VHH binders against q08ba6. Designs and how they scored, part 19

Target 1, 224 residues: q08ba6
Amino acid sequence: ESEYEERRDAEARRVKSGIKQASIFTLEECARIEAKIDEVVAKADKGLYREHTVDRAPLRNKYFFGEGYTYGAQLEKRGPGQERLYSKGEVDDIPDWVHELVIDRLVTHGVIPEGFVNSAVINDYQPGGCIVSHVDPIHIFERPIVSVSFFSDSALCFGCKFLFKPIRVSEPVLHLPVRRGSVTVLSGYAADDITHCIRPQDIKERRAVIILRKTRADAPRLDS
Key: E = the ipSAE of ESMFold2; O = the ipSAE of OpenDDE; V2 = 0.75 times the mean of E and O plus 0.25 times the DockQ between their complexes.

## First folded at step 9 (VHH; framework vhh_gefurulimab)

Design b6c (at its last look DockQ between E and O 0.14; V2 from the best seeds 0.00; counts 0 for: pae E 11.9 > 2, placed apart)
Fold by OpenDDE, look of step 9:
Structure b6c (fold): chain B 224 residues (1-224), chain A 122 residues (1-122)
Amino acid sequence: as target 1 above (224 residues)
Amino acid sequence: EVQLVESGGGLVKPGGSLRLSCAASGFTFSEYAAAWFRQAPGKEREFVSAIWSGGSTTYADSVKGRFTISRDNAKNSLYLQMNSLRAEDTAVYYCAADHFIYEYSLEEYDYWGQGTLVTVSS
């Protein structure tokens, strides 16, 4: 038991070494961005986006901009490395407000270089929503993985296992608080060597996250 | 010129309290996260506490419940209230500033102070 704890602690430290966080958005800025997210939701509800821009699931909706990719039930063959980018033009372009209100702020603060982001995904969670343990596809996305959280405080868990029917989650190696308006940057061990998830119990209120990434030049795409 | 200057260090008995200050100048402190680190003799520098620009805080497990980090943006100052001090808290305490918080990547911090010595001894 003691050895187990020591190993867990050591792994937690490795995870932490690949994580940096910042709170660079004011409450006012958060409110502005959140209003824009609501506009995205409304536009989606009106059917005004391309087919693959919007992905709906119980208690979670995803909106893909710039570059989209297949995952989960969308895959004919499941497993690591099976994710594929959609063909160009299959998802909507990154909205101007994402560039102006989010990406430019990250660039100004030195989080990412100018021109880095070509994929923006908005995950919108309802209370009790979750995302299962995963690694962002390394064959699709370069590092780092950058995300900004909105609407409410939540947490990312690293090293969890999911059981289903009902959804249950094992004890995580690391429980990382993610506050409203906070930026989280994943690299190294945190991005590549351990899974991360959002547990249902960590979504108490509506929460949205904007995930900003760069696709690899050699990322595989679906056949058109 | 960018500067971080720590103060408030000294000799204190176990169980005592001490308040450290860090004065920032030469940059817009309110836009930065700030952190306290410490380095004991013969040991590596370690994370103590941090405060985001928005005011959120984090603490090392070893100091939780005993230390409190705070900031005064109007005074461009960072503080560390240390209560229930222990011998193992003896170290040079450093303040650092960056837009981000790093617990294990010390080289990533933009700015560092010169440190202030805290000695906890009976």
Scores: ipSAE 0.022, ipTM 0.325, lowest interface PAE 6.0, mean pLDDT 91
Fold by ESMFold2, look of step 9:
Structure b6c (fold): chain B 224 residues (1-224), chain A 122 residues (1-122)
Amino acid sequence: as target 1 above (224 residues)
Amino acid sequence: EVQLVESGGGLVKPGGSLRLSCAASGFTFSEYAAAWFRQAPGKEREFVSAIWSGGSTTYADSVKGRFTISRDNAKNSLYLQMNSLRAEDTAVYYCAADHFIYEYSLEEYDYWGQGTLVTVSS
């Protein structure tokens, strides 16, 4: 038990070495961005986005912009390493407001270089929503992975395992707070060498996240 | 060896000012977030202010508008400018560093200093 706790503490330190956080969005900026997220949700509910822009799951919807990729049931072969980018034009472009209100702010604060981002994903969680343990596909995306949190505070958990019926999640190696308006940057061990998730118990109120990434030049793509 | 060393504490009259410093060594300070905490006699250690590696700041409500946190990564130093000091600001002030900020989970910080005493009295 003591040996186990020491191993978890050591791994937590390795995870922390790959994480940076900043709080750069004011309450007013958050409110403006949150209103824009609501516009995205409303447009999606009216069926006004391209087919692969919107991915729906119970209590969590994803909205892919710029680039999107296949996972889960969309793959002929399933499992890690099988993700593929959709053909060009299969997802909607990154909205201008994402550039103006989010990406440009991150660039001016030195979080990412100008021109880095070509993929923006909005994950919108209802209370009790979750995303199972995963690694953002290394063969698709460059590092770092940048995210900005909206609506409510939550946590990003590292190194836990999901069990189902009922949903249960093992104790994480690291329970990382992700406050409304905060920026989280994953690289190194945190991005590549350990899984992360959002647990249902950490979504007590509506929460959204905007995830900013760069696809690799050699990322595999579905045939048209 | 990692060290955080606070300095600049002392005795000051109400309404006065002090500037605290925290010198960091033995790690890459520019990659870390840093924070000030304080502990008054008979009280729990409480959050005062934090600054992320990129310069974003946050403050406890009790010190907003009176205290200013800053850092100088070239000098591996963290600062706290304390103005308009009050008797309730009397405490031992600690600097702490980690890759991110915990306001209420003190056990999760990687590094702590030994503290510097600030006394505000007439």
Scores: ipSAE 0.000, ipTM 0.242, lowest interface PAE 11.9, mean pLDDT 86
ESMFold2 (binder alone), look of step 9: mean pLDDT 83; pTM 0.850

Design b6d (at its last look DockQ between E and O 0.03; V2 from the best seeds 0.00; counts 0 for: pae O 14.0 > 2, placed apart)
Fold by OpenDDE, look of step 9:
Structure b6d (fold): chain B 224 residues (1-224), chain A 122 residues (1-122)
Amino acid sequence: as target 1 above (224 residues)
Amino acid sequence: EVQLVESGGGLVKPGGSLRLSCAASGFTFSEYAAAWFRQAPGKEREFVSAIWSGGSTTYADSVKGRFTISRDNAKNSLYLQMNSLRAEDTAVYYCAADHFTYEYPLSEYDYWGQGTLVTVSS
């Protein structure tokens, strides 16, 4: 029992070593960005995006810009490692406001280098929404994985196991608070060696995240 | 001058329906999220429902399935359709607007109305 806890603590420390957080965005800036997110939602609802730009699920919508990937029906074999980028042009370009209001701020603050981001994904969660434990595909995305959270405070959990029917989540190795307007940077162990998720209980009100990533030059794509 | 003015409150019997309205003026309402809060006598103000500028909605568990929030940006108006009203729904209902909305009543919203009283009684 004590050994288990010690191991967990050690692992938690390893996870933490790969996590950086910063409060870069002011409330005013958050409000501006959140309004833009709402515009994205509205535009999507009007069917104005490309087919693969919008991914809808219960209590969670995803919007893919720049580069998108899939592990779904388009693949003969599904699962970790099987993810593929869509062909170029299958998702909409990264909106100008994402560059201006989000990416440029990250660059200015030295979070990421200029020209790093070529993929921006907005995950929009309703209360009770979740994302199952996963590792951002290593064969698709370079590190670090950068995300900015909006609308509400939530938490990112590391090392959880998801059970279904009904959705249940095991005790995490690390429960990381993610505040509205905060930037989270994942690298090393946190990005590569442990899963992360958002538990339903950690989204009590609407929450959105913009995930900024760089695709690998050798990332595999769907044939067409 | 920025104003939010609630209307539509009144006395209704349990099981009845009521529709609240909130008229906004003095600012670009369409760019704001809007929300309804309520405060019962002797209780703290509580979140009821919100609608974002993009149209997404959320509801308190206590009103889910009974209340519907909507907005008409052309009329700078917010609405709350309340069905299957219960005695515990008795409260002063407030409309609020902000660029973002939380379920926490203690949050600072940009704009608040003065409230409209809803009384559910047999």
Scores: ipSAE 0.000, ipTM 0.219, lowest interface PAE 14.0, mean pLDDT 90
Fold by ESMFold2, look of step 9:
Structure b6d (fold): chain B 224 residues (1-224), chain A 122 residues (1-122)
Amino acid sequence: as target 1 above (224 residues)
Amino acid sequence: EVQLVESGGGLVKPGGSLRLSCAASGFTFSEYAAAWFRQAPGKEREFVSAIWSGGSTTYADSVKGRFTISRDNAKNSLYLQMNSLRAEDTAVYYCAADHFTYEYPLSEYDYWGQGTLVTVSS
């Protein structure tokens, strides 16, 4: 085994130490939640959400609930630590069905404590959609980061680099399946010390994810 | 209490088919990942196939295209349809279930059945 392969193997082990996955949401629960996600999409298409709730990109739409923050094109200044929470009331509240069908299920299965979640984001991917390599902003969000996958299977890739024109992605340190109805929990090294992404080749059919987080008490906000 | 009970094993000629069943009780089966493993005498237990609570499936390379895993949550049952059977498929087949499944490795499960024997012989 080369010195390079040993380093990648060691890093993969560090990544795995920060990952938990659970098989929780049944076929019927997935179908119910997926129908609710379609209702969110329809409501957004009619312009019925607050402006900062909906963020559209060519093959990926995001819907922020509870808390939203500046990132990518919304970010006025660039550099580490520049993400900021929007002012209170600038995104819609977490819908009741997210509490009832998703958050409460995670609490009863011991994934997160009651009252932990104050931010829910739905990412809705079209085939070939992606999210570039990133770390969820450490100055905004507490850990763990919890996600639940819907519609189709995909993979969460760790430690790869996006190249552009055309979009290409380097070989990941870890390729983690994220299957319909599965719960993925990131903490430690996996959340803080390595980037993660969704590659275009891993979105072959429509896929959605609900991401559940808690903002830090000291997270910077645009009003400050 | 918690039980997984396999059935449907038997003797079959090469090229033949069998359908295995696993009846689950004592837990909420629909919320669990479920899987089939097999073990020939003197060999280590080997992964065959798994099905997640959300319906996604995976298969060992040696059985892809020949075996089909399925579940019926209303009946708390797991199935394995085994087609084009070969002598190398001879083993005791076990069902297993796990609520918190780390897919890598696909071998650590909370509950196991007692097994059903499949013999493929001419």
Scores: ipSAE 0.179, ipTM 0.638, lowest interface PAE 4.9, mean pLDDT 88
ESMFold2 (binder alone), look of step 9: mean pLDDT 83; pTM 0.843

Design b6e (at its last look DockQ between E and O 0.48; V2 from the best seeds 0.00; counts 0 for: pae E 12.7 > 2)
Fold by ESMFold2, look of step 9:
Structure b6e (fold): chain B 224 residues (1-224), chain A 122 residues (1-122)
Amino acid sequence: as target 1 above (224 residues)
Amino acid sequence: EVQLVESGGGLVKPGGSLRLSCAASGFTFSEYAAAWFRQAPGKEREFVSAIWSGGSTTYADSVKGRFTISRDNAKNSLYLQMNSLRAEDTAVYYCAADHWVYEYSLTEYDYWGQGTLVTVSS
């Protein structure tokens, strides 16, 4: 019991060492960005994006810009480490408003260097939506992984296990609040050595996140 | 030259109130997160409260409901309203600023003030 608590406390400290958070976006800036996210959703609903830009799931849609990558279903061999970037031109470019309203603000605040971002993904959650425990693919993306939260507050959970019948989540090592307008930066242990998820109970209202990343120069890509 | 200068410390009886101020200069305060830390004699420095540039706040459990952090970006100032003071609140209180709020990070804040002493004693 004592050894168990010491191990969990030590792991929580390692996770915390790889997390930075900043409040950068005002309520007015959030509202402007949220309106742009709604435009993306509407355009996607009309089928006006390239096929691999939009990835739909129950209560969670993803919109890939600049670079996108495959999950298991698009691969002959499936599983961890098998993710591949789509061929150039298979996803839409990062919209100008993402550069102007989000990326440039992050650069100005010293979160990322100019020119860092070549992949932007919008995850749009409806109430009760979730994302299972994962690590952003290390063989695809450089670190840090930068995200900005919109619409509602939520939490990012580290070191938990999803149980699926019914859906429930084990107690996480760390429950990290992610507030509307806040920036979360994952590196080190938090990005590479522990899984993270969003639990259904932590999405009580519509939530979106914009995730900003740089693909590795040696990231594998699907053939043309 | 970056400066954070705390003021408003002093001697107060248990149950009393005190308001701390921190004046910032030499940087664009409105773009920074700001925080209060405290250090009691013989103890480690501990987190008290933080306020993000957008106005969101967080508090250590020991001060929730008794302390209120606020900022006035037009005056480049950070405040801590301390109510229902207890002997355990006796400490030197420090103002800190950084682009990041990282209660969970081991990375220190970029800028620190010199501290102001708060003594709670009858």
Scores: ipSAE 0.000, ipTM 0.178, lowest interface PAE 12.7, mean pLDDT 84
Fold by OpenDDE, look of step 9:
Structure b6e (fold): chain B 224 residues (1-224), chain A 122 residues (1-122)
Amino acid sequence: as target 1 above (224 residues)
Amino acid sequence: EVQLVESGGGLVKPGGSLRLSCAASGFTFSEYAAAWFRQAPGKEREFVSAIWSGGSTTYADSVKGRFTISRDNAKNSLYLQMNSLRAEDTAVYYCAADHWVYEYSLTEYDYWGQGTLVTVSS
């Protein structure tokens, strides 16, 4: 038991070494961005986006901008490495407000270089929503993985296993608080060597996250 | 010129309370996370608490439930309410500011105050 704990602690330290969290956005800025997210939701509800821009699931909606990719039930063959980018033009462009209100701020504060982001995904969670343990596809996205959280405080869990029917989650190696308005940057071990998830119990209120990434130049795409 | 100036330190008895203040100037304080650190005699500087630009807070386990960090952006000020003080809380307390929050990497913070001494003794 003590050895188990020691190993877990060691792994937690490895995870932490690949995590940075920034405080860039004020409450006012958060409110502005959150209003824009609501506009995205409204636009989606009106059917004004391209087909693959919007992905709906119980208690979680995703909106893909710039570059979209297949995952989960969308894949005929499932498993690591099977994710593919959609063909160019299959998802909507990154909205101007994302550039102006989010990406430019990250660049100005030295979080990411200019021109890095070509994919922006908004995940919008309702209470009890979740995302299963995964690694962002390394064959699709370069590192780091950058995300900005909105609406409410939540947490990312690293090293969890999911069981279904009902959804149950094992004890995580690391429970990382993610605050409203905070930027989380994942690299190294945290991005590549351990899974991360959002547990249902960690979404108490509506929460949205904007995930900002760069696709690899050699990322595989679906055949048109 | 960027400045962080701590105040409010002093002598207090165990179980007592003290409120520290940090006045920021020379930069846009509201866009920064702010944190308190402390350094006891003969010990390394350690993380105490941080407050995000969005208002959320985090605390070291040793001070949870006893200390409260807050900020007033209009006054460019950071505060630390310390209750139920213990002898082991004796230290020089420092305020720091950065866009990033670091709990274990002190060298990463952009700005530091000069510190204020808190002595908890019977």
Scores: ipSAE 0.024, ipTM 0.379, lowest interface PAE 5.2, mean pLDDT 90
ESMFold2 (binder alone), look of step 9: mean pLDDT 82; pTM 0.841

Design b6f (at its last look DockQ between E and O 0.01; V2 from the best seeds 0.00; counts 0 for: pae E 17.2 > 2, placed apart)
Fold by ESMFold2, look of step 9:
Structure b6f (fold): chain B 224 residues (1-224), chain A 122 residues (1-122)
Amino acid sequence: as target 1 above (224 residues)
Amino acid sequence: EVQLVESGGGLVKPGGSLRLSCAASGFTFREYAAAWFRQAPGKEREFVSAIWSGGSTTYADSVKGRFTISRDNAKNSLYLQMNSLRAEDTAVYYCAADHFTYEYSLSEYDYWGQGTLVTVSS
């Protein structure tokens, strides 16, 4: 009991040591970015993106820009280290508005250096949507992992176990609020040594996140 | 043994309504997420709407406000109420069911119906 509480508390502190958050985006900037996200959704609904840009699932759609990679059903071999970047040109380029409205703001605020980002992903959740526990693949992406939240407040949970049939989620080691307009930066233990997820109960209203990453120079790529 | 069978398709005038049904058998329907997809001639299959086992719903933007998904777990049935139909809604409509979602899951739904044709034309 006491040993369990000490271990949990110690792990939560290790997780916190790898997290930085900042409130960078104003309400007006959020509204403008959210309108652009709606434009992405509309274009995707018309089939106007390349094949690997759009990944649809119940209650969550993903939009990959700049770089995309294989995961889940796209993998021929499943397991650690099996994710591969798609060939250049198989996902759409990062839209200009992402550079101007999001990346530029992060650069001028000192969150990331200019030229760092070459991958942008938009996850768009409906109420009750989720993303299961994972680690962003270390062999694909450099750190830090930067995300910006839009539409509604939610929480990023660390150390959950997802159980299936039906979906159930264990108590997290750390429950991190992610507010509309806030920037979350993951590095160290938080990025590499513990899983993170978004639980269904933490998506009460439509929510989107823009995730900004840099692929490693030695990241494996599918043959082309 | 597992089957999803759509019904309720047909010819309808623009502005009309139609209710699609999907009867599920051979599996525990209440534990599955269920969805409607559609495929117009010469086009790729596209997402229409989904309903999670807990009752949460989502809709493609092209159908929001016009279509309503629902389920009746006691009857192992999925429904799509389609109002204010337009010519561009003409397609074969498929029901699908999938037991769970997670980041590394297969993108293909576990089970698919054979489809029911909806034609919106005067």
Scores: ipSAE 0.000, ipTM 0.103, lowest interface PAE 17.2, mean pLDDT 84
Fold by OpenDDE, look of step 9:
Structure b6f (fold): chain B 224 residues (1-224), chain A 122 residues (1-122)
Amino acid sequence: as target 1 above (224 residues)
Amino acid sequence: EVQLVESGGGLVKPGGSLRLSCAASGFTFREYAAAWFRQAPGKEREFVSAIWSGGSTTYADSVKGRFTISRDNAKNSLYLQMNSLRAEDTAVYYCAADHFTYEYSLSEYDYWGQGTLVTVSS
């Protein structure tokens, strides 16, 4: 038991070494961005986005901008490395407000270089929503993986497994608080060598995250 | 020039209360994560509490339920209300601020105060 805990602690330290969290956005800025997120939701509800821009699931909606990719049930063959980018133009462009209110702030504060982000995904969770353990596809996205959280405080869990029917989650190696307005930057071990997830119990109220990433130049795409 | 100046330290009996203040100049706390650290004699500096730009707070397990971190944007000041003080709380308390950090990592904070001494003794 003691050895198990020691190993877990060691792994937790490795995970932490690949995590940075920035406090960039004020409450006022959060409110402004959250209002823009609501506009995205409303626009989606009106059917004004391209087909692959919007992905709906129980208690979780995703909105893909700039670059979109296939995952989960969308894949004929599942497993690591199977994700593919959609063809160019299959998803809507990154909204101007994302550039102005989010990306530019990250660049100004030295979180990411200018011109880095070409993919922005908004995940909008309802209470009890979740995302299963995964690694952001390394063959699709460069590192680091940057995300900004909105609406409420939640947590990102590393190194846990999902069981289904009902949804159950094993004890994580690391439980990382993700606060409203915070930026989370994943690299190294945290991005590449361990899975991360959001447990249902960690979404107690509405929560949204904007994930900013750069696609690899050699990322595979679906055939048009 | 950026400065953080702590105040409010002093001698207090066990079970007593103390409120620390940190006044910032040259920058605005509102845009930063701000934190309190402490260093006891012969010990390493340790994390006490932090408040994020969004207003969320975190605490070390040793101070949860006893300490409260807060910020006054108008006064550009950070506070630490310390209740139910214990002898083991004796330390120099430092305020710190940063845009980009891991809250438990000392080396991540850009700005530090000079510290204020808190002594809890009978």
Scores: ipSAE 0.032, ipTM 0.273, lowest interface PAE 6.3, mean pLDDT 89
ESMFold2 (binder alone), look of step 9: mean pLDDT 81; pTM 0.824

## First folded at step 10 (VHH; framework vhh_gefurulimab)

Design c7b (at its last look DockQ between E and O 0.01; V2 from the best seeds 0.00; counts 0 for: pae E 14.3 > 2, placed apart)
Fold by OpenDDE, look of step 10:
Structure c7b (fold): chain B 224 residues (1-224), chain A 122 residues (1-122)
Amino acid sequence: as target 1 above (224 residues)
Amino acid sequence: EVQLVESGGGLVKPGGSLRLSCAASGFTFSEYAMAWFRQAPGKEREFVSAIWSGGSTTYADSVKGRFTISRDNAKNSLYLQMNSLRAEDTAVYYCAADHFTYEYSLEEYDYWGQGTLVTVSS
């Protein structure tokens, strides 16, 4: 048991070495961005987006902009490395407000270089919502993985597994608090060598995250 | 007990139509993504179509424009309308259910049906 704890602690340190967080956005800026997210939701509800832009699940909706990719039931084969980008034009372009209100701020603060982001995904969670343990597909996305959180405080967990019927989550290697308005940057061990997830118990109220990434030039695509 | 039971398979002429059904039980159907797969003799199982819990759909290129996937949550049922059938569509068609997950430990869908045979022949 002592050895287990020591190993866990060591791994937690490795994870932390690949994580950077910053408080860049003010409450006022958060409010503006959150209002824009609400507009996205409303537009989606009206069916005004392309088919693959919107992905709905219980207590969680995803909105893909710029670039989208296949996962889950969409895959012919399961397992790491099976994800594919959609053909160009299958998802809506990144909204102007994402560039102006979010990406430009990150660039100005030196979080990412100009021109880096070509994929923006909004995950919108209701209380009790979750996302299962995963690694962002390394064959699709370059590093780092950048995310900005909105609406409420939550947590990102590393190194836990999900069980279903009902949803249960094992003890994580690292429990990372993620505040409203905070930026989280994942690289190295945190991005590549351990899974991350959001546990249902860590979403107490509505929470949204904008995930900003760069697709690899050689990322495989589905045939159009 | 979880069950997925396919029906509607049979013999059909090229150019004909067929509608497959999958009756689900033993789990909360509305919370699952559903999919159709097929396996022809001597070939690997291949993806045909999927429909997410929210209604979004995906199709294999080989069936796009010919097949339509749909679901009725009130009836715990999944459907596949197959039009303009071709000889190469001959296969055992399987219904599958899956959580909307990024879990890499899952090599397969959570649940599978026994399959229903579709034969397209003149």
Scores: ipSAE 0.018, ipTM 0.257, lowest interface PAE 6.6, mean pLDDT 90
Fold by ESMFold2, look of step 10:
Structure c7b (fold): chain B 224 residues (1-224), chain A 122 residues (1-122)
Amino acid sequence: as target 1 above (224 residues)
Amino acid sequence: EVQLVESGGGLVKPGGSLRLSCAASGFTFSEYAMAWFRQAPGKEREFVSAIWSGGSTTYADSVKGRFTISRDNAKNSLYLQMNSLRAEDTAVYYCAADHFTYEYSLEEYDYWGQGTLVTVSS
């Protein structure tokens, strides 16, 4: 009877309506892609990428390819909608192996149309790493948002709130398993109308995700 | 007009085998993920197996090693080979199709068949 419980249940159903998942990548394909991710990490550790390709945080590093954007502490202005694409040339191009091993596989399986992707991000988590509640910026990216999971199984949580000192995470509206080799496609309510996060307790072993997106033609770009 | 028509159900003794078929029409079969679900009397419908448009497969733990899903895109047909059948496999088996495979989201499947009954008894 609780109006809170009814609203939570209804929201969970709306979230589910915007989620598709698929098991496309075999164990052997995962191993091959994971080796390429290790090569990215090694190259970044040697300082061989453009400055805005690599963003390091405690227990989580991000590697932006094709397009990158300002977020969090990098924002020049506070508030919603303030993310901006970096100037052309500020991030490295999407590596050929991402096209060959990941994007092309998604296209041939009908997940995304050919030519859709112009942004690829690798998030590499160490145990206990996290990403706080967010919405992928609607003014920057088209939908769907496509991600592929590697190294270990984890969960994508919807509707959580992060609190700090100490770090605490509220119970999610939906706890979505994201297994190694699985593809997750976010659209509709799941992409636009609710936040998502990765909780520290859901990263028990090293995990990586490759996130594949298309930037909007009218996405604002950093004024430089 | 989309149709999924299951066949091959029947009565079988424990330890026996059956092969289920699902004939598809009205959509581009080769572009869709296909799945089998089942519903035992008085229980909720549950996932059995799925096969992606590219041929990758997933199985529920309860059937892994005993059931084999396959598809023939030239014949627009989905199959489930069921070996070492047990009493708990008794259910109505449903064919389902979706543009993406979705292991735990029944409401995301675009098309469903009417089901074929499998009874496993002595």
Scores: ipSAE 0.000, ipTM 0.175, lowest interface PAE 14.3, mean pLDDT 85
ESMFold2 (binder alone), look of step 10: mean pLDDT 84; pTM 0.860

